# Ledger of designs, part 30: VH-VL binders against Small ribosomal subunit protein uS7c (rps7)

Target 1, 178 residues: Small ribosomal subunit protein uS7c (rps7), of Euglena longa (Euglenophycean alga) (Astasia longa) (p14760)
Amino acid sequence: MSTRKLQKRKILPNDSIYNSLLVSQTINKILSKGKKNIARYIFYKSMQNIEKIKNENPLDIFKKAVDNATPSIELRTQKRKKGQISKISIKTKLERRNKIALKFIINSAKKRSEKNIIQKLQGEILDAYNNTGAAVQKKEEIEKSKSPVNNNKKFISKNKKSKNKKQKKRLKRKKNIY
Short names: E, the ipSAE of ESMFold2; O, the ipSAE of OpenDDE; V2, 0.75 times the mean of E and O plus 0.25 times the DockQ between their complexes.

## First folded at step 18 (VH-VL; framework fv_benmelstobart)

Design n3 (from k4 with heavy chain A61P A62S; at its last fold request DockQ between E and O 0.36; V2 from the best seeds 0.72)
Fold by ESMFold2, look of step 18:
Structure n3 (fold): chain C 178 residues (1-178), chain A 120 residues (1-120), chain B 107 residues (1-107)
Amino acid sequence: as target 1 above (178 residues)
Amino acid sequence: QITLKESGPTLVKPTQTLTLTCTVSGFSLSSYYVHWIRQPPGKALEWLGVIYYSDNTDYNPSFMSRLTITKDNSKNQVVLTMNNMDPVDTATYYCARDYYDFRGYGMDVWGQGTLVTVSS
Amino acid sequence: DIQMTQSPSSLSASVGDRVTITCKASQDISNYVAWYQQKPGKAPKLLIYAASSLQSGVPDRFSGSGYGTDFTFTISSLQPEDIATYFCQQYDNFPYTFGQGTKLEIK
């Protein structure tokens, strides 16, 4: 008498090479169409290449890369009165913010100019490790758009928007005098 | 073997800034997060904050206006700075490591702790 | 903040007894619970993580169970060296929070 049908959330096992849940989560996000062997090959080959370049433990490099790409808050789309769409910041737990960082790294890697996806991924990971590159830039853009969390969200969010609008006006007027 | 050791002043005056150094040995700060925790005499443990593999941190909101955690991987050191100390901050201060890998796994090794007394 | 309410606050038992300590979380924390042993003047020692996973080097008389909000820590056969205060701790979300502790004495 099994309860297997009652638990739809699967616990990802750690990967077999690094014994890491982070690695398993990353591989699972590289390819969504069920080509798991190709995703594993892409990630492990990228890590092997990183090890050759840095002469350091590549899992440690990847963990720092993920941390550098992890925002301190999560931006959530919120529908307001009158059908307005706005973004608010909330402080979610680190695991959720790490998932955002993995998305930034993988999506930014795909947009790179290197010859193949392996080199694209290793390049993005190395850039994020050095606290640079498109994934980290995306994280920094989220950090700049922070809003207050909890308590009087409408009032606090409105005040933040007003401050940003006022600051934009000041920069525009300064340009006109030069 | 694996050790963490807290060092710094054991007596500070109210309003002064506390600086504690956690020196680690037998493991790399590239492989573990380090947390700071304190325990007032006879009371429950209070989590203060954590520093990541990067220089990023998270702090307990109750203390975050007064806390800074930094590290220097080359010196195997994690530094806690806590401003504006008050007698209620008298506690044993611990650093502890956590093998963080998309999730925590409990704080498996702690320093011995250092008692910091805040009084005039 | 997630509160961890621990019960009992103190407990007296004989060598060989089964000892049970409970923690209740103020919200669902899945299995992100650790249990620590703290002897007087010493730092906490990790015994259990993930609610039920035994830390390396910890005797198997220590165990844990639970999911969601209700968690149990058990010593199956109390030994003299088990005199300590025991704490639960959640690590589902920051700030990490601890129970107030259970002081265990041997009669």
Scores: ipSAE 0.802, ipTM 0.908, lowest interface PAE 0.6, mean pLDDT 86
Fold by OpenDDE, fold request of step 19:
Structure n3 (fold): chain C 178 residues (1-178), chain A 120 residues (1-120), chain B 107 residues (1-107)
Amino acid sequence: as target 1 above (178 residues)
Amino acid sequence: QITLKESGPTLVKPTQTLTLTCTVSGFSLSSYYVHWIRQPPGKALEWLGVIYYSDNTDYNPSFMSRLTITKDNSKNQVVLTMNNMDPVDTATYYCARDYYDFRGYGMDVWGQGTLVTVSS
Amino acid sequence: DIQMTQSPSSLSASVGDRVTITCKASQDISNYVAWYQQKPGKAPKLLIYAASSLQSGVPDRFSGSGYGTDFTFTISSLQPEDIATYFCQQYDNFPYTFGQGTKLEIK
């Protein structure tokens, strides 16, 4: 039985400028086509602008914005018998919910009407900070769709099996390419 | 100096509502989560809930129906409200700060705690 | 809820001894474990976070290790001032949960 050494989740290092894991995660989310320096530039300039506008610590502003966009639950699609698809609400880890919030903020920013991506991101962060904007609206939509938290004990076990099966399939596919 | 201090009634009657205030000094509530934890006499610690940088909260499901946490950043205060108190709720109640940056770093500063006794 | 099973419940050791406390999580919680010291009549004090990181101002005789489900707290050389109850805590998921505690006494 190959004791597959549980690959230690590579912990992303903190951002060097803000000493923040949140910032590192955000930059990675902004990242497009492997251009990390551009992603950094976009984020840092947005934060600098926010600092100038608010005359407050931009990291605190950003943290609050992320909190405001963080849903209390995650909606997952469950395939029921006979091909019916239902959405179930699951309480997930705060880290996961924060990832979702970042997705909301970044995607909403991209859809804004400002002239450049820096202004778009800045605008969305500030709106989220004020508990407004499209990212926060997405959060609210998820929370309104709260289906009764069925005792998901059984669902967590199946999702673990599915993740393990997907990981096994990914590993098998990598072995067949070499 | 960084401090948290719990204040409120030390005696509550059954079915009444407990209101505790955590007053913080030396740091901003915009930069730290604040947790509420209780400890019955001679027993283990029990996590009650948390308030984030925003006014958002998470609660222990065991208390969700009767627990509310709010804060006022301008007053440096976090308030815990717990309804329908029972003698089993007799405990020392603590507030504690937590620096959160996409992950927790432990509760690094605690209040001294306040003993709340629920009795007729 | 994630259960934290702490062992032993009580321990007696001599000054200078190496003391080890263990905590087992009911599921994989990575390194999201903290260790606290609580002296009688006092609030808990954070000693270790992220399973192995020493809190600022804490003596280096305190250490932690572990990842996943099994965690260890160690005092390399027990001092008289270390008489306390020690608790592990997980902060991987809400609700946060604590171990039952280990009461440490000096012989």
Scores: ipSAE 0.909, ipTM 0.957, lowest interface PAE 0.4, mean pLDDT 91
ESMFold2 (binder alone), look of step 18: mean pLDDT 91; pTM 0.933
OpenDDE, look of step 18: ipSAE 0.878; ipTM 0.934
ESMFold2, fold request of step 19: ipSAE 0.781, 0.779, 0.717; ipTM 0.893, 0.893, 0.859
ESMFold2 (binder alone), fold request of step 19: mean pLDDT 92, 91, 91; pTM 0.937, 0.937, 0.938
OpenDDE, fold request of step 19: ipSAE 0.904, 0.906; ipTM 0.957, 0.957

Design n4 (from k4 with light chain A50K; at its last look DockQ between E and O 0.41; V2 from the best seeds 0.71)
Fold by OpenDDE, look of step 18:
Structure n4 (fold): chain C 178 residues (1-178), chain A 120 residues (1-120), chain B 107 residues (1-107)
Amino acid sequence: as target 1 above (178 residues)
Amino acid sequence: QITLKESGPTLVKPTQTLTLTCTVSGFSLSSYYVHWIRQPPGKALEWLGVIYYSDNTDYNAAFMSRLTITKDNSKNQVVLTMNNMDPVDTATYYCARDYYDFRGYGMDVWGQGTLVTVSS
Amino acid sequence: DIQMTQSPSSLSASVGDRVTITCKASQDISNYVAWYQQKPGKAPKLLIYKASSLQSGVPDRFSGSGYGTDFTFTISSLQPEDIATYFCQQYDNFPYTFGQGTKLEIK
């Protein structure tokens, strides 16, 4: 019985520059391969650029951007009987929704066409601030899915039918050999 | 000095719409959430809703159909609109700020509140 | 909705006494609890946030503790100016909810 050590939720401290937990969370989301200093550099440079462009508090801009990308609901996958997967909308804590927003922002930034990751992140944050961009679109897609439970579009995962057919074919082949 | 001040009618007739304005000073609405809370006389506090750094809002489900919160950052104003007022809605209405940074820190500054009486 | 059950509803104590108020949440809310003081005819004043952090400018005789579901507010030495109604509040999730309040009087 693998005693999953309850990983003590490490209390993430506020970042040292903006004294912000949001910033710390964002930096951790940017973090790749344990290179935290690079993640910090990317974020802070992006913020500096934003400050220069907007001539406003970059933290406020970022906070607003996160708000704009924060969905009102979370979509969770529910496994139903017979291998059917349905998505259910649930109202989750704002903190959780903000985490989703950060994911949207960071992932969308990575897909942008700007030359470097700093410009990409900067661009996505500014777009989100203006209630535009791919992160905000993702938010909107989630919210549109909240349409009344009646569209049980049974996403029948076609994939399980294929595996069962292959297993049944294998079992039939074994029976014909004896 | 950081202040919030509620203003609007103190007397509303049943079925009418209440409009309250929270005027803030000493801070920017872009940096704080603003909550609306009410307190019936001699009763506990009741949270009504919140407006975020953006124009996004969250409402108490009990009032969602009747309640709208908007803001104008340029005017430093947050506006609460509540439809179909009933005598049961008689309360002191407060606006309060909340510094939200991925989590809340409590409502650290409140307006003085305005007593709204719903009566025929 | 998260319910905050506050006790006692009223309390009478003497100057210098230790006063304790408790609040129980209907679910685990970590440390996302605030305590407010409300004097008659005034708006609530934030005293404690994050269950145990003292708000700036608040006397150190006020304190809070707790994590999860059970929270405690304490006045180490009651002063005459502490006559008020005290409220706990959760801000773990919307809607924010308050305790019923504790009316504190001095004997």
Scores: ipSAE 0.887, ipTM 0.944, lowest interface PAE 0.5, mean pLDDT 91
Fold by ESMFold2, look of step 18:
Structure n4 (fold): chain C 178 residues (1-178), chain A 120 residues (1-120), chain B 107 residues (1-107)
Amino acid sequence: as target 1 above (178 residues)
Amino acid sequence: QITLKESGPTLVKPTQTLTLTCTVSGFSLSSYYVHWIRQPPGKALEWLGVIYYSDNTDYNAAFMSRLTITKDNSKNQVVLTMNNMDPVDTATYYCARDYYDFRGYGMDVWGQGTLVTVSS
Amino acid sequence: DIQMTQSPSSLSASVGDRVTITCKASQDISNYVAWYQQKPGKAPKLLIYKASSLQSGVPDRFSGSGYGTDFTFTISSLQPEDIATYFCQQYDNFPYTFGQGTKLEIK
């Protein structure tokens, strides 16, 4: 039987200033109409301004901001019987978590009231760094959709029950060998 | 020189709480995630959890009800607390760093580990 | 949880031999695989990350390959100091999980 060999894909190069994949990914998400040079200028200028304000490594500030905006679950729209639409929570894969956080930061920055996009982006990053602002609020709203404590106990109990049932079934199979 | 060093008790009794401290040197906790991993004698490594740049954490679900990871960047310390210890928790406990930049890059430096024995 | 199935569990080889160890992931993990060497009483040492990237200070005789679910670790010419247990590890999602290990000995 033939095997499907997964195709290797090229990974974005790290950015030239911070040598960071996170920065490269962020610049790509700022992109408007494919204007990558403008997105780079916006991001790097925001980072320079942050460094001047905080007197700290701006990459460290940005990484903490992204962590604060990163959810552990994702809401998916699901069509139920009779055409009802509802949202369910699912665990978010690690690769996707940071992508969602970057979307929250960039989209929230665009909605800010500062005079230009550079000031909007730096403001949102600084707010997220301080665990506040619209991006972090969006993350917190999604985290509130996590399974309640009772559901977690029910899930854990089902796992223990399934493990015990599987173990008992295996033991019976061994005893009935002859 | 980049180092991580685990310290704490080597013997605990069943039901007691374990507290281990990972002291780091040669790098900043603002620039690396720190993970806790354990290895029962003769068995595979088992990931316990991680603390982020933001002090947020993620835990292995098997331990989430008993496990707390905290840190103090100014003291270069990451602290593991595990409640209600049982003899099956006997293991060597490690802390390890991870340069997390949009994704992990493997745990490139580990502490030497500390053996914790849980016995009456 | 993502299971890492490592084989073989033990292996004897002569100095100069080519040694190959495999890991199979229970789901697509892209290239988020690391390989570690662990000597008795010591912490694991990172050898390979991103499936194929050699960690700084690690000899060129160590290499890795694979993408998706099937991964290979190779020692091109076994040396006496390579006696250790070797582990694969996925870091695509939490919990991070490890293979059971391959104990490598000299004949």
Scores: ipSAE 0.739, ipTM 0.873, lowest interface PAE 0.8, mean pLDDT 85
ESMFold2 (binder alone), look of step 18: mean pLDDT 92; pTM 0.939

Design n5 (from k4 with heavy chain V50I; at its last look DockQ between E and O 0.51; V2 from the best seeds 0.71)
Fold by OpenDDE, look of step 18:
Structure n5 (fold): chain C 178 residues (1-178), chain A 120 residues (1-120), chain B 107 residues (1-107)
Amino acid sequence: as target 1 above (178 residues)
Amino acid sequence: QITLKESGPTLVKPTQTLTLTCTVSGFSLSSYYVHWIRQPPGKALEWLGIIYYSDNTDYNAAFMSRLTITKDNSKNQVVLTMNNMDPVDTATYYCARDYYDFRGYGMDVWGQGTLVTVSS
Amino acid sequence: DIQMTQSPSSLSASVGDRVTITCKASQDISNYVAWYQQKPGKAPKLLIYAASSLQSGVPDRFSGSGYGTDFTFTISSLQPEDIATYFCQQYDNFPYTFGQGTKLEIK
């Protein structure tokens, strides 16, 4: 029984420039293929650009942007016994909601049409700051789903069709061997 | 010096609306959350709601239908509005700041509080 | 809502005594606990945050410990100026909730 050593969740330190855990978390979300210096560069350059554009503290702008993208609830997928997948709204702590917001911002930024990732991130942060953009829209979509949509919309998990096809293929292969 | 100060009526009639203003000094509302808390005489503290760096808010569900929190960053003011006041709402009302950076640090500075009495 | 059960409700101790107050959460709240001191007619003052971190400017005779559901606040050597009501608070989830308070008096 491999005693999975409870990996001591390494407490992420604050970033060195803004002394912010938010910033550190953001950099880690930007991080791709272990290139932390590139992620830092992307974030800090974006912040510098924002500062120049707004002539305000870029950290405050970013904080506000994150707030605007922070959903009031978390949607979790619940697997029901009959293979039905339902989404349930859960009240979760603010920290978790903020992490979701960061995910929205970063993912939305990546989908933007600007020429480079710095401009994309900058653009998404500014839009979120103004309570616009794709990240904020995602937030709104989640919040709208809280409505007790009595809609038993049976999200029929497409996965049942795949398992039945594999089982049917296995049964057909066994019949051809005899 | 960092300060918060609650101001507003100290006497409210039943069914009337309470409006309190929290004026802050020494820090920016763009960098701190602000909470509203109340304490009935001789009783425990009760959390009412929070306003974030943005104008977004969360409320105690017990008061959500009656409570509104807004702010004006340019005026350094946070405003609490509570409708349909009842004598049970008699309490000292506090505003308090909270520095939040993906982790909570507690409410580190409080206003002095203002006693609001609801009476006919 | 998360309930914070604080004990004792009142405590009398002598100057120099070690004082301990406990708070139990109704669910696991990690270290998202703060402790406040409230003197009569005054606003609460933050003493401890993150269950065990001492707020800046607070004397080191004050301390906190705990993780999960059980939390402890301690005054290592009670001073006359420590007469107050003490409250625990959880800030793991909304609504934030407070303990009932412990009224501390000096014998």
Scores: ipSAE 0.873, ipTM 0.930, lowest interface PAE 0.5, mean pLDDT 91
Fold by ESMFold2, look of step 18:
Structure n5 (fold): chain C 178 residues (1-178), chain A 120 residues (1-120), chain B 107 residues (1-107)
Amino acid sequence: as target 1 above (178 residues)
Amino acid sequence: QITLKESGPTLVKPTQTLTLTCTVSGFSLSSYYVHWIRQPPGKALEWLGIIYYSDNTDYNAAFMSRLTITKDNSKNQVVLTMNNMDPVDTATYYCARDYYDFRGYGMDVWGQGTLVTVSS
Amino acid sequence: DIQMTQSPSSLSASVGDRVTITCKASQDISNYVAWYQQKPGKAPKLLIYAASSLQSGVPDRFSGSGYGTDFTFTISSLQPEDIATYFCQQYDNFPYTFGQGTKLEIK
């Protein structure tokens, strides 16, 4: 029923505050089914806090955060002949890559150490906006799995990975001041 | 008024590098993606690439070895660089905006286009 | 790459006629199709997105339909100012691709 799923996703209404499908999609992914009012509150409060911190349009901040966490490829599990399982990288349409980015942001936020989920989500979005944090790290890991083995490319990737880890530790320590 | 305007040389020699600048007005590059598209004389439009709200890009694989798209949000500029130009690259080059919000709504505003001729 | 095959390549019709242009995609692209009008020496103008959604400010004599691989663009009552070339475009997968165009002339 692939056509049925696509048509349902096309009719998902925009959220009431930002008039944004991205926001609606994000709210749907924050919590399990049946908790949409709580997920809405979590997201909107995170966005309000981001606006106070950055003094700029929080939807633009979130869109950039999603872009930074959006990979250029998707890893897919492929069953080979003789029953072997392998992973291949494919270029997926932008909507699917954006869904991956939303999962990275939300799942990474849940693993954070801040005192409540609003602060966790707020922190992950700001990290992703700055092109750092665990969601962006997951995106970078996907990007590296696409690249052919190359000593120069591996060296560049190691430098980026080390830089991102240092930035993540610094941001975590800074947020624990709140 | 919302505008995009392509600027740069209209004549380049084979092997030279083309640099075109798309200057935008009436909207923010933090709120719209920008595409580059070209149209060879009498032929179909060809999509070249896109630059996102970040500086991330995607390119048409046919051009990616010699194509770079960059932007500067503070200058309202998106820059196309295309190396090793050849007479077959003669075309009108356009930039266009795309309101993207988890899905696109088409390229709703285009620049006027600039004809780039590659000869000599 | 997804090929967009547009038909016809040229078309001549009278004012008031119903005009139909088709595009066929080489694979399923759901409804990720846009239609553009391009007049000589000018940039394309977006008319239809998402196969059937009318762009703001576009007259309602323009319409689109289709899903999957087969798409239709219609002008319900041709006007003199509608002389132009019309293109379909898919935006399901990169690279985005365009039909070769349909030149529309008034008889």
Scores: ipSAE 0.688, ipTM 0.848, lowest interface PAE 0.9, mean pLDDT 85
ESMFold2 (binder alone), look of step 18: mean pLDDT 92; pTM 0.936

